# Ledger of designs, part 61: VHH binders against Flagellar brake protein YcgR (ycgR)

Target 1, 263 residues: Flagellar brake protein YcgR (ycgR), of Thauera aminoaromatica (c4kar8)
Amino acid sequence: MAELSTPSPASPAPLDGGRGDELEKFTLRGARQILQLLQDLITHRGLITAHTGGGHSFMTAVLKVDEERGRVVLDPSPDPQANRRALAAPRLTCVTQLDGIRIQFPLVGLGEGQDKGRPALFAPLPAEMLRLQRREFYRLQVPLAHELSCLLKAEDLARKPVEVSARVIDIGAGGVAVVVPTGAAEFVIGGTLPACRLALPDGEPIELDLEVRNLNRQTQRNGTEQLRVGLRFAALPRAADTRIQRYIFKTERALNAKARGGL

## First folded at step 21 (VHH)

Design QC23 (from MC4 with S53A)
Fold by OpenDDE, look of step 21:
Parts: C-alpha cells; structure tokens; sequence
Structure QC23 (fold): chain B 263 residues (1-263), chain A 119 residues (1-119)
C-alpha cells in the first residue's frame, strides 16, 4: 500500500508585486498599526511561511515584539539549512493569514541569537505590512491535466513581434500567471500585451488585453530556467468573465471532490 | 552591491523639460528591466515608467503617458527619463529601480533626484 504522500500544502507564494501605487491602499506603514498586527499574529499563534528566495521557504512564527529594541523575534526552523538560507538572504518575505486576510511583510537584516536562553531569529520591525482579503488574491492552481494556455503577443529583444504560447499555472478573477521560456519575449511590469488569447477547455479562446504585473525567474528541478509572468486582465468582457468564473468554480469543485475520495 | 545613482533633476517651469539619468552598477544592467518611480511630498511612492532589459518593451503610468519617454543605454549602464510638458503635479523625488526577478517586483536603491515644477 503505497502511502500516497499527501502533497504538502503548497506554501502560499508571495503576492505578485505590481504597481507599487496599486498596493498602497492595502499597505500599513504606521508604526502603531504594524505593532498591533504583529501582536495579533502572536496572540493567534499564526504560522508564517518565510520565503528566503530561490523557491525556498520555512515555517516560522512571531514569538515576540521587542518595541524597545525595535525588533521582531521569530521561531527558527528546525532545519539548520533553512536558517542558514534565511540569514544569508538579503530579504525575508513573510506570508500568513489572519481571519481570512492574507498578510505579507518583508524582513531585512535578519540575525540569530537567543531569547530567554532559546535559539531565535531577530529582525528589525517591518517598515510595511500588506493586508489583502481572500477574494482579492485567490488563485486557482491549474491542474496539469487541463493544459490551459495563453497566447501572448509580445516583442523579442530585437523588437520584433512574437507570439508566445505560455502555459497557465494559476488563474483568478483578476488575471493569470503563466510560464514562458526565458528569453522568449521582452516583458516589463506595467506593460500591456494586447489581443492575447486565453484558451479554456470549454470553447473558443478568449481574446483579451493583459497587463504585466509580476516577473519571476524560476529554476526548475531539471535546471531549466523559466520566467513566470503574472498578468492582469486589463479589460475583460462580461461574457469572458463569466466563462472564467465558471471554469474556476467547476475546477475547484472537481478538485475538492477528488480530495474527498469521490473521483 | 547594487548601486543606482539618479541625476538630472532640478527646478523647471510648467511646460518645460528635463532629462533624468540613472547610473547603474553592481549588477548586469542589460539583464534587468528598469523602472522610474517618484514620491511627491506627503504621498506614497508612485510607479512612473518601465523598460524591459533589452529596451524592446516600455510602459508608462497614465499620468505621464505621451509626455515622458523612458530609454536605456546598456553599453553605458544608464537609464534615462525624458520628461516633456512638465506639470506642477510632476513635482517629486524621482527614483531609479531595478527589477527583482526573485521576488517579482522592482526595488529602489537610489537616493533619488528632485524634480520641482513651478506653476
């Protein structure tokens, strides 16, 4: 009986960095607000996924807020290698959820030490904390079997128009994330890709304009580098929105049914 | 260490023009998309413009579209922002930013250059 290792719940990925101005309304910068939110995380014993870069992360928690020293105390990983990565990283991106609200904040200047005789990680208080409601960041991970694709109209390094067929890895009401080979096209955050085509399983491709919101270079396990592109629907017709929502809903139900042992 | 040094700011009258420069060092400039942002007094940081690594793709905030032009010289490791028909609302500290492909967004490392547009 091969114990089907329940896929470890994919650590929530950091939110797509878009236009800094668009996230400003969800960003806390007040010292009091930040302290309160950190205290709330302590009170609720919220588990935090700490991203160290390069696709690596570990689970931690805020143990204490030291207001006098202006620092936050984190629970170190039981994995020494994870702690080394964290300490070597120029930035730690912490992601968690409290009361259905996604919370994301950066920590810089991480150090190790002891708190009351126990090993701990220390960082200066974050300068900002991002809060987003679930509905604003929910993305369906597209099953590999669905093979959703998006034809991107872009330009190459020579400014020649190119069409790139990109695999859709996640989809939400507001956009898609796709993967393309590195160097396939030129992208810039805030750039518009006009007249793209999103292929859904239920019918003809949807023509739509896309805006680049995020760009991540990722190295696959096989050593191949790919570019993950976060794309926002710039102008989505109502009919297209309905189709996308229907797909998401249907797929979620199917995945949940499968998880419950039904299919 | 990544270094971005902005220059070219100053005082200009409404309708005037400025050209900003950003000298980049400490990384392979030609491999990164680059951006301009700005911060007006009492306001948050605002995205202004972006250019892809090779310069083939550009983007602009709606507020500056048709007035500003972003460009780059990869041989000189320099980013530019040509600003025409400047308005008082363009008054801000302008920053140069580098794409962060690890985290997916862009980061500002420069000290900025002050642009002041008088009415």
Amino acid sequence: as target 1 above (263 residues)
Amino acid sequence: DVQLVESGGGLVQAGGSLRLSCAASGFTFSSYAMYWGRQAPGKGREWVSGISAGGGSTAYASSVKGRFTISRDNAKNTLYLQMNNLKPEDTALYYCAKQDYEWGYFQYWGQGTQVTVSS
Scores: ipSAE 0.833, ipTM 0.945, lowest interface PAE 0.5, mean pLDDT 87
Fold by OpenDDE, fold request of step 23:
Structure QC23 (fold): chain B 263 residues (1-263), chain A 119 residues (1-119)
Amino acid sequence: as target 1 above (263 residues)
Amino acid sequence: DVQLVESGGGLVQAGGSLRLSCAASGFTFSSYAMYWGRQAPGKGREWVSGISAGGGSTAYASSVKGRFTISRDNAKNTLYLQMNNLKPEDTALYYCAKQDYEWGYFQYWGQGTQVTVSS
């Protein structure tokens, strides 16, 4: 009677390994990328929350990038105490949003000085910037089983209207990311795609205007190249917003239930 | 190495026209969306226009729409910006940028070309 030793259930792989790799994908370390992103922050006059530690923060903005000296210039707080805390902090954690994308970057070596006769804070350029393409609006990763699609009205190389059925990868209150075959249509950041149709599992497709916000080339496991297109909802009707939110909520609930072993 | 060299800037009177060029090298130009940005004195760099890799799609900032035209010649590895009805507020250093498909955004590489519009 040979006791068939039941194979010990494989210990669940520590969840921590996957998050790090995902974060790396969103971390910019290239000097040019960092400079560009900082310049974009200047252009948009984006308010930055600078965290000094201990639960303290102040509002600031990037005023200037000094490429020659390799430093960033920040607007000091109107609160002298906040500035003192900032200067005393070994590290500032700067958090902001640009076009619904959370941006986070550390600043170290903060100093005070003057820029054009005005008080300013100075720091070396950040070594890295985290650009969480995840719009503050929680972008739901769309389950493959849902097969969400967006019919894109785009133009081809000849500027002829083409319709491209794109798979939706993620969805949030502010937009969608889709994948399209390489060469299916022409895309450019800032471009508008009018009268697109987002197909949700419930009801009729939603007609909406989309704006191209980012373009990523992705190589699939099979070696096929695809284009990931980040799209912002340019004009979202209230009814459409409600439907999207409902879908997101329902899907999240289902995913969470499954994760808890309930399904 | 990627190189973008902007040219065609200069001094022009309000209402005048300029045509900027950007010569690209060090990459397959026809495979990349290209962009123009500008930086006015004391201001941040702003996006001006973009064109898809094949030229089939274009985009413009609201401030230049109807006045500027972006185009490209892939055979010459050259990006263009036709600027008509120039205004003093168009005074800036103009930069050419290349799409970064890994990052998802675009990067400026050149030194820029100065456009000055007098009143």
Scores: ipSAE 0.862, ipTM 0.969, lowest interface PAE 0.4, mean pLDDT 89
Fold by ESMFold2, look of step 21:
Structure QC23 (fold): chain B 263 residues (1-263), chain A 119 residues (1-119)
Amino acid sequence: as target 1 above (263 residues)
Amino acid sequence: DVQLVESGGGLVQAGGSLRLSCAASGFTFSSYAMYWGRQAPGKGREWVSGISAGGGSTAYASSVKGRFTISRDNAKNTLYLQMNNLKPEDTALYYCAKQDYEWGYFQYWGQGTQVTVSS
């Protein structure tokens, strides 16, 4: 009679993929909002990747929302093993996009059954859905020819200060994304990097404080691993803000002119 | 499978201290940044603290800075949160979370450990 001490799958702590306080504005918890977003996924025939843990996933779709029973109906996988993993998982992490906006939601209490005489998967409506509107802040993709860089003042594994020259891959009014070699420095979401230097093509580098917002693994074509670091500007003086806005505007105009007609 | 198990919560008087632990399994702990979050009754979830994979960088919410210390022991696959000078507003269910490098953010996996601070 060996027993696990933890309770059954009614886990109250569904998915949160970032700093909790900053993601709250993107988290839908209202029943009306959740129903509307699920209905939008149905209408646009959104394909969903459902992660079951252990690196396993399967493709599905929301077939309908049963408002009377408070549940969502999902397309089962044609692979019976994927369905078995889904039913055994304590939760599914569902990830999809709608018009370029990333949507993520957990499903708990997944069950199997029939819908209109056909096999289907069912779950209670999610208690929350993340709708990450990354488009709220325009981000210019930096042309390689500009070779924008940002000197980061961070710490290494030994907790010693290091300076890392990071290539800037996108830039907007509120921040930049950079890439660094894996292991060059230690980063954590919410961490601050004081006195970094952003090098724009015109003028002297801008000294600014940065806050880490996201961390993505990125594999280059040659198989080399690097880290994409999303960074927010802190305490940006007006002069620095003006220089950044001018760079973005000038570069965007140049890129738009190329797209309309290469003279 | 990824598992994170929080422990060390309890009832403590204001001004007291607690040390939370998070036992990790099912992944290479030393390769991931780790976080603490909390959820007070009737409120949304709040990020509390984070620590880089090797421990070289830490971060704290302004509400806990100077009172809480995040640490990790990569040999023991354990994350810690030392909480000093506790206040009633620190009362919450505390969760640890794992960095998700594909998602770009972090995720909670456990049921949390309750911290209750009374006067």
Scores: ipSAE 0.731, ipTM 0.926, lowest interface PAE 0.9, mean pLDDT 83
Fold by ESMFold2, fold request of step 23:
Structure QC23 (fold): chain B 263 residues (1-263), chain A 119 residues (1-119)
Amino acid sequence: as target 1 above (263 residues)
Amino acid sequence: DVQLVESGGGLVQAGGSLRLSCAASGFTFSSYAMYWGRQAPGKGREWVSGISAGGGSTAYASSVKGRFTISRDNAKNTLYLQMNNLKPEDTALYYCAKQDYEWGYFQYWGQGTQVTVSS
């Protein structure tokens, strides 16, 4: 049968991005699984970054799940322009962490309204959620004071070698995420960057082969675009792995000590 | 609206060649990394290849490296996959995908084009 007046679907492709089958194992599509994960986000009061497109985003939270109407209720931004961008966007890409595990899910059909007399944003339940519960997706947020950097050995538009010094924003057992100016180099998911150098606070930089796993565009307050590049360690010698694990452990311990008011 | 339309599939004998095309519209093609994926009958989707926005970097699955070549023509908003020395294992529905910089991963947007390789 011919479709008479139905527009083409604009929904994004499945979450199996990256390199075949790698993310599909972590994609939740069952209604019970999705509801439970959303409820866990509510219980932990997790902050969510909602990306609206064009490098724009705002902070939100899931306030509740309305199972009867099949929708989620989100906290609106105090910035009215952020809310307008969200309502105009064909999709929100929501990113958060739950107990250090990266959670990502799309929301489509966002609407504005009231929940118990307070302004709120509403969307149908997501059809899928990505719960990246693998060792290499577990990420420590790098304190700004540490000023970690990674020298990337990449290529420009002309296929010429370029070195890009990138700030490390998170680090885990399996890789790092860095930010670079948009256009500083050519990146593609699955691409490899040989002989990059990760500078940890103590000791010589670590020489690493890296593989691009994800690419996000971010817009800074001044309108400058940056690219967040998620990178996997391709071949990590045990000594390098040990140094990275020790940095993570030491940093987590120091952050926990400050939070507890101890030394 | 973002649209990706795959074409160029068909029936070929093992050892043969095909060139797939992906016509893109609804976005600034030259600003996005692009990808090919495939789905064999009864199997999950598999990434095949990727190319950066300017064409400066490419990547391939190990199963196709040396046989397949990804390319793009930014003036024509078209992505290509040249497939040489085809094997029966390459039989699949082939899709192109656009980088989603808000999602962070690539996504499939088309219906795909069927490639069938006979022994």
Scores: ipSAE 0.740, ipTM 0.927, lowest interface PAE 0.7, mean pLDDT 83

Design QC23 (from MC4 with S53A)
Fold by ESMFold2, fold request of step 23:
Structure QC23 (fold): chain B 263 residues (1-263), chain A 119 residues (1-119)
Amino acid sequence: as target 1 above (263 residues)
Amino acid sequence: DVQLVESGGGLVQAGGSLRLSCAASGFTFSSYAMYWGRQAPGKGREWVSGISAGGGSTAYASSVKGRFTISRDNAKNTLYLQMNNLKPEDTALYYCAKQDYEWGYFQYWGQGTQVTVSS
């Protein structure tokens, strides 16, 4: 069982257009739970990025919950154009963080008005809020000495099979992230890579079907670009799952012992 | 100033076809993976399809596989979705989206084009 925190730059922001059904267990739909979480955001003065579509967003905050009218009250933007975009949008996608935990919720039916004589934005309480809590989304940063690799069965520009040996940089219960040279293969979120092979330090490689979940460009210290590919395990047999979780647990114990020996 | 302009929606009878277009500007189109998504009234967004930057890899939601075909013309900075054998459940506002390699996900950038399929 891992107790190490996920590193800050690798925050696991959920996909708006991805496969949302795996996030169901982290989705709050109870009125009491939603009110409590909104109150927590108010108490901690959490800044919220409200996405209006078209690549536009603005910073806001939940000022209060108006339980009598079943509404949230939001701070308007000082930019009038941002407010106009928000009011015209069919929904806002609100994204924030509370105590390192990623929170996302939609607001629909946004309106403008006043709260105690000050301009404010109003929306009905969200019907759902996503709270990615606990270490279930933890990703172990793989020590270089372990030389974990994954042989990817991908496609090239001509839609022909190509094999890419990729270094595994992090691993969790639900997937891995790997790095490949830019241009080594064609990747798209939602794409499946059948019969890939994950090499753990002990035992034979594990044959896995993988699904692309995120794609980041990274620049190495020497200036070369690599592509970080976030991959989800599909239909993982129990034996493979056990080997992966055992590797994570043993490696975390070893890293914790090294870190505490330095304290 | 990234802009994505969807077009080609309309009213069509079940079993019919439509071809959606997404005109892209403000970025190097050929360097980005591109996506289609949709949102039916009162429901959450649904990923529909994606295509890699060079067009070598495509992906489809199981609900549309075999009926929809994503394609791109990098010379014209245009993304397409050919939708065949349309069903009433395909009724939705369709959006195109650009890969964001800084955050690692894609985002819907346009206002969408409405597709309405009558029974």
Scores: ipSAE 0.739, ipTM 0.927, lowest interface PAE 0.8, mean pLDDT 82
Fold by OpenDDE, fold request of step 23:
Structure QC23 (fold): chain B 263 residues (1-263), chain A 119 residues (1-119)
Amino acid sequence: as target 1 above (263 residues)
Amino acid sequence: DVQLVESGGGLVQAGGSLRLSCAASGFTFSSYAMYWGRQAPGKGREWVSGISAGGGSTAYASSVKGRFTISRDNAKNTLYLQMNNLKPEDTALYYCAKQDYEWGYFQYWGQGTQVTVSS
């Protein structure tokens, strides 16, 4: 009778993303908070992208939280190969969104089994969950028709200065998100882009310094990969701030009027 | 699987120098921006430096600017942090991190290397 030593649930490695100090503010470690958030995911039927490593992922959902056993039950992939990869992975990185807030959590010690006679994946409860609250700053999604652009002063691979015209996707009081072609320039989080030019519809471009805050690779519907760059206004003159706020307000009003059938 | 292994830490006197290395495997190293962070005892993790995928762009925390230099050798899949003029406040566990382009931030993967700066 070989005592199957139940492998001690390895505590999931901490979510080590972003400025550790900033991310700590968004990291839930309380057992009750974690349970509540998982329950919220169940309630809202939140789809989760589970990353297994090597560029592979599958879609799942939290089906149940077993508090007594300290485990989470996940929906397995319809792809047996994805499930095999998941089970072989030392760690899953689960990514989802709830109410516009990005949520990330690790799962370690994945196993397969059955829940109520259905195939399921099991993992110990995550030790932490990252809940990235959208910056307090409302970000306006820029209408495509406005064609907002930002001329970025960046460097290429050879550290040669390059100018990249980037489309502005969203704008807020604290910064902009832009899209650039992949390989157009070198970006790094914490990097400063000096003397950039933000073009607004109401006048001359605004010269400003930008700081890179996030970098996302996005695949367009046409299959083209782009880089989304989140940029913070590093130094914004008061006059520029006023113009940006005016633009945001005007645009929001227009969008709301249109939504009400007034335009 | 992504692996980052930090090395080069140790005990050094104030004003001394260290060079940290991070050996990367399990991904296309040259396609990712890389970062250094640190965690001092009783403190949260702090961003220290970043370097773009090709090495053309670098960034530094204000606390280390002018003293630390981040570099990379893409042929060797290795990230470096040259630390000069070390101070007691630089005492920390140092981690290398990989850019996560899906999440938008960077992730730490290694166990870190301890740097201790004595007065």
Scores: ipSAE 0.879, ipTM 0.968, lowest interface PAE 0.5, mean pLDDT 88

Design QC3 (from MC4 with E102T)
Fold by ESMFold2, fold request of step 23:
Structure QC3 (fold): chain B 263 residues (1-263), chain A 119 residues (1-119)
Amino acid sequence: as target 1 above (263 residues)
Amino acid sequence: DVQLVESGGGLVQAGGSLRLSCAASGFTFSSYAMYWGRQAPGKGREWVSGISSGGGSTAYASSVKGRFTISRDNAKNTLYLQMNNLKPEDTALYYCAKQDYTWGYFQYWGQGTQVTVSS
């Protein structure tokens, strides 16, 4: 499935057969549906993660919809670098939730200006919005301290088997996202990685078949390029599903308890 | 500017073969995974096959696996799709696509090449 940082635009539709077809039924393209959903986000004061690419994002909100001008007005970041990245990005991928339903939409043509004397970001209304009511799309951001890893059984340039130990950066009921050094292996959307091993903190690694769903490039602070690989679980056994859900639940509770105790 | 130009389509009888080509320009071809997709009459565009930037990994839709072979020639900036044992349901406009590593998906830039398979 689509990751938080990776949009799934409807036109041109992705041709990853199973995922592209499934996402189309969640895609809103009617002008009135889009306006109503944006208004609902405003009314519920929905906090939006705006992804600018390269692994960067900032928090924002839709402040209002200008129907006459066909524009949406966003809250700028207090971080000037985040605003510069957003204005330079070819797309701003906005992700949020409304009543537990994941909402995702692209904004293109972002500009800066003033709204009632306050700094604001402006963009044309999106041509489509994705409204995903599926538990499979929830993704826990794995705490860095956990150092969760997945051993990928992939192929090199010569089509020979290679094992790549990849750091897991998020995990959900339907899959994981990992990072690997650029060039460590050959990846393609739709590719199947059989018998990979997901290492959870408790128990033996879980043997999983994985399917590549998206590929993003990222540059680390030291200038090293790495690849973010979005992976779907294929035919996940019940016991493995239970262990994954337990990890997610325990980690969420631990993070919530630390946040409460640290207030 | 990225350009992808598909060619090699045509009319072929069921059981026959065709080889599609996609000429790429405006980007470093060898740095990108590449894909084939198709759009049958009255249907949406669907993924057919993909190949990694170096050619080390390939993937196929279940409907074409064993019949179609994706390949690339990085020296010629060209993507290929060898289609064997063609069936009427393979009739479609075929497009090639380039991986977009910022957005994480692939995108089509060409007009496509028509493949028509008669029974």
Scores: ipSAE 0.731, ipTM 0.921, lowest interface PAE 0.8, mean pLDDT 82
Fold by OpenDDE, last read:
Structure QC3 (fold): chain B 263 residues (1-263), chain A 119 residues (1-119)
Amino acid sequence: as target 1 above (263 residues)
Amino acid sequence: DVQLVESGGGLVQAGGSLRLSCAASGFTFSSYAMYWGRQAPGKGREWVSGISSGGGSTAYASSVKGRFTISRDNAKNTLYLQMNNLKPEDTALYYCAKQDYTWGYFQYWGQGTQVTVSS
């Protein structure tokens, strides 16, 4: 069973006053657009990470769009507890990607029921969907077979420097998302992590400065809480950029070859 | 329900100082990174500063770096912003924001406190 990598929820977004405006450009509010995007998710069998709050999430998929009833049908979690949390949550935050483009949308009013005799979750159609189509927002999900790590230089509660080895879950031209154990270090959006080391397969680690852009608490399947940290590359050297791009390209090619049955 | 109540704003002359406070309730304050933002007249909201849940890490916008200091008292569920060497450009409605670890960003909850810096 291929552990389907949970789509990374966080693209680095600007912290400046323009963030809202920028996000608006990528926000779909049209009913037709929303329906189309949901249909595309169905067609591509896009896995969705559904966040229920409190650091809890589960994997789901859009199974159906019921236009007549104005609702989406989601695949329930195999974990009954996750489903209970989802149903109890005032809002579900769904995060996925399609063709390397991050998609995020809220669902409100989640209910449970049956679709064609199978258990399903139901929610009204989202009022809006965020689709980050810019190339700069493209994120490669790092395959487990091609693991990347990033040594983070952070601070603890006492402002003492600590080094945290973090697994890279996604990478793009603008940054990485990493996962760290909860409490491993203190993170804050806008914070700078200087002289970090990104390990690529092709050679020596890349030393770079990172800026914290987003923080997500995630609960693993085993119930362990993790912190997903979205990091922007600060002043990435050209050589490093080239290496990163090469990695992305090579990895994508390998993934595509595998998908075509060539491996 | 999450509540953030900002206070400490006022009128101050350029070069003056103010200390803003944000009283937090309705959530475990010590478990969340907190932030300050501001909105100047005719401008969008901008991020000003952030502090990690435990206070071990802080961040500042370039425009306020070296002048503003963010701090927190987790025992009092209070976030602070010490603003020194205030400039007319710092005139804004200042908001306290709570980290949203689900969305990954932060959310403003309060009504803000007005800071006006006169020339």
Scores: ipSAE 0.871, ipTM 0.969, lowest interface PAE 0.5, mean pLDDT 88
Fold by ESMFold2, look of step 22:
Parts: sequence; structure tokens; C-alpha cells
Structure QC3 (fold): chain B 263 residues (1-263), chain A 119 residues (1-119)
Amino acid sequence: as target 1 above (263 residues)
Amino acid sequence: DVQLVESGGGLVQAGGSLRLSCAASGFTFSSYAMYWGRQAPGKGREWVSGISSGGGSTAYASSVKGRFTISRDNAKNTLYLQMNNLKPEDTALYYCAKQDYTWGYFQYWGQGTQVTVSS
């Protein structure tokens, strides 16, 4: 019978949490690039969250790439129900990180079998992989002793203006990541926070507009929930950009000097 | 378990209005930011609008700002998109999406609803 007439009503689209046009430049479609990235995940033993749809997921890893058959081999879940959901799913959305860079890729046509006599899952190589990297710049992890903060001008659940002092956990040429208590303000990807204030060690705070790019929930060791907010600098004046770059350079130089211990 | 079902699309004349609905089930709707996206034939999926979990913050693509209004009814587990002053370039398959706070982005779960704007 026909396979073209009825797509699955519960079929998840690719996980694309940002605005689609902004993510296209981070999408790998070349076979050699995809093979190399998968091999890097194998080499670094990257743990992968595999989303099966319906809000279900399981942890896995890429065990190997079979280039000749065009297949990837995955570690099955110890939970047989998770494996059954994965095999029944029209696609498996894999999310992981490599060296702090977020990676996402879809797998379709998942099957079961054996690898070296052990149970394994198999799928064709993905046609695309999302690799969220800024090509020229890295994010500096802000030393705790610096106590960098960003005053966010946002709205609460009641749509009332609130100011939230958020700790900056990383900073780069294009933005910051901050943490706030869950529920301190209302955030949505694509939202703009005008007239925020970034406090650097030198001079007065920088006034800047920020755009929300990603939202993660995190549970601290003490059980307290917080929200990690990825923020992009919008329309950054050159003077502000220069101050941010100086902070990053100075801090990197200081950290490198400590790590080397001397000449 | 997660289900998002879009409805309310159709054929409309340029300058007209439509209201899209997205019925949500299988998760605590009021705890999640929600989004609308669209895909024109032969093009990539484009983010259109988003709304925070409590409805306190909204965002729109520049191409629809001032014409489209996102809203939610947390008691009915329903997301809406009011589309006014529709243009032929708004013709697309429209999808709703749920925030994923573990991954940090949002996901599309439904089949979408077709909006076609004619002259």
C-alpha cells in the first residue's frame, strides 16, 4: 500500500530550537563533514540524548560508523521499553555536546541487530547535523571570583516590569549566558530585553539590548532550580564591543599565565 | 505522549484574517514556552512567534510584527495565532512548537495547518 498518503500525526520535526534562518549557517550537509563529526563523537565518547517522540528519551552513544554501508551504530538502552519506542519512532532526534559545542542530528530508519555479538541499534547516516559553533570566537568561562552580573529588564508572570540581576557564566564576542532563579521573569526564544546592564570590572556598566537564544532548566546541587538563558548582543556599539573584547583578552591571558606556571 | 494539533488554516483573500489554534496534550502546558513556525513550499522552516509559559513575554519575527498576535489559554491547553492583514507571502504550512528546557530549544510535534493567501 501507499507510503505517501498519510504522514504520522505524532512525527516530531527536527529539533530546531532557534530561529530557523539563524541556524542554517550551523548545519552540516556534506558527507565528509558528517562522518568526521560522528567519528569525533566516537573518539571523545560523547553521551547522546536520543529523543524518541512523545516526550520520551534515552541516553546512548555512537559506537561506530560503517562507512561502506552508510550506517551508524548506537548503544541500545538497558530499558527494553525505551528501545521499543525508539524502533517505533519515525525519527530519533539526537542531542549531544562536543567540546562545549551543541550538536543535533536526526536518525531515521532505526533498526536493531548485533555488533560483535552484542545488541545494537542501527540507522543510516544522518543527512544533516547541526553544530552550533561561532566560527571565530569561543565563550570564555567567567571565573567565579569576577562575579560578573547582568541586570536584565524583563517581565514577570503578571506582565509587570521586573529587574533581575543575573550571574554571567560565560561571555563571548556575540553574547553571554546567564543564570536566574526559575520563575524570576518570563523568557521566550526570540524575545528582546532592552536596556540591560552588563557589569564588567572596569568602568560603568554597559547598557545593551539582548535577545534570548536558548533556555535550559538546571537543578543545582542543593535542589534549587535555575534557568540558564543564552543571550545575544543586539546592535552593540563599538565602544561596548571594545570593552567586552578587552575583558575577554585580559582574563584569558591571566588564566593562561596561571596554567603555565612560568616560562 | 506529547501531542500538538494545529487547526484553523484555510484559503483567505489578501487583507483577510485567520485564527490558528494548537491543542496541546501529554505535558503540563502552563510550564512551557510555546512557538509558531511556518514553512513555505521549497523553503526552510521559519520561526514566526513565541510566548512565555505564563504569557508575560511575547516575540515576533519582523515580517509579522504588528499583524500577528500570539496568545495562550493555559486553562484550555491551547495556543493561538491571530493573523490579520494577511499577505500572499504568509502562505505556508503553520506549526506550533513546545520549548525543550533540557535541550534548550523548541520542537515541532504536529503536522501543521495550511494557510493559503490569494489575491
Scores: ipSAE 0.749, ipTM 0.933, lowest interface PAE 0.8, mean pLDDT 83
Fold by OpenDDE, look of step 21:
Structure QC3 (fold): chain B 263 residues (1-263), chain A 119 residues (1-119)
Amino acid sequence: as target 1 above (263 residues)
Amino acid sequence: DVQLVESGGGLVQAGGSLRLSCAASGFTFSSYAMYWGRQAPGKGREWVSGISSGGGSTAYASSVKGRFTISRDNAKNTLYLQMNNLKPEDTALYYCAKQDYTWGYFQYWGQGTQVTVSS
């Protein structure tokens, strides 16, 4: 009986780069703050997902902070190929969680060496670290049964206006993630999609402007490629916000009730 | 290997214009959205502009909107940034960035080109 290795939970997508200004609120740039946070990661033995690009990642940990040399020491992967990818990557994106807070930081200039006779990876201290509280970025995974959709007004490769019906896969107070067929429309991060329509189960679609914040290509199990688009609500009327919040709350309650065996 | 080489930076007076170029290689240029970012002294990297893979969609930071124009020539594997009415606050190292569809954001790969706007 081959134990179906539960697919490792998809490494949380990098935080949609909010407006550079919004991320700044959560960005630590102080040397002391960065050092402290790295020390906290060491103390708590926090596992870090290091992304090397190209959809590749490996698990690591901060082993040591060398303040004198201005470097961080990481645990190498047991996979030599992962280490080679890491060393070849121009940048590592490290993602972890501490006390329910998502932490993300870049490492540049990775090298290999030895620490106390053991193989180790070395990088200069990060110049910045993102610290994001989960509560602020909570997104409800939309149940398949709800079939939420968003009509996107975009342009195709020929710059012709197109309307694309996109399935909503997650929703939060600040936006939605949708999936569209690859090539259905052109998207760019920071781009605005005006006069889109979000369909909720409780009534008429909500007209709203959306800003593209994230673009991920995903290959489905069937081999079909889809584009996941992270969208921010650019301007949400109060009434629309209330409806969205109500939907989220109602759905969460229902999901929790079902999980408890109540439905 | 992905390579992005920025050029066209320099010293310019306030109100002047520059045109930046980014030569791309090592990937299918026409299949990726491209971006400009910049880093001013003592500040973090900030997004400036983006253009979709086919060039049909463009975006601009509020600080540069109406002054900067992003464009691309897919046949030449080149990204451009026309900068008009430059201001001292536009002084920065400008980077060309490639969309990362795996991670969902964009990555800076170039060394950048220095733009200095004098008062």
Scores: ipSAE 0.846, ipTM 0.949, lowest interface PAE 0.5, mean pLDDT 87

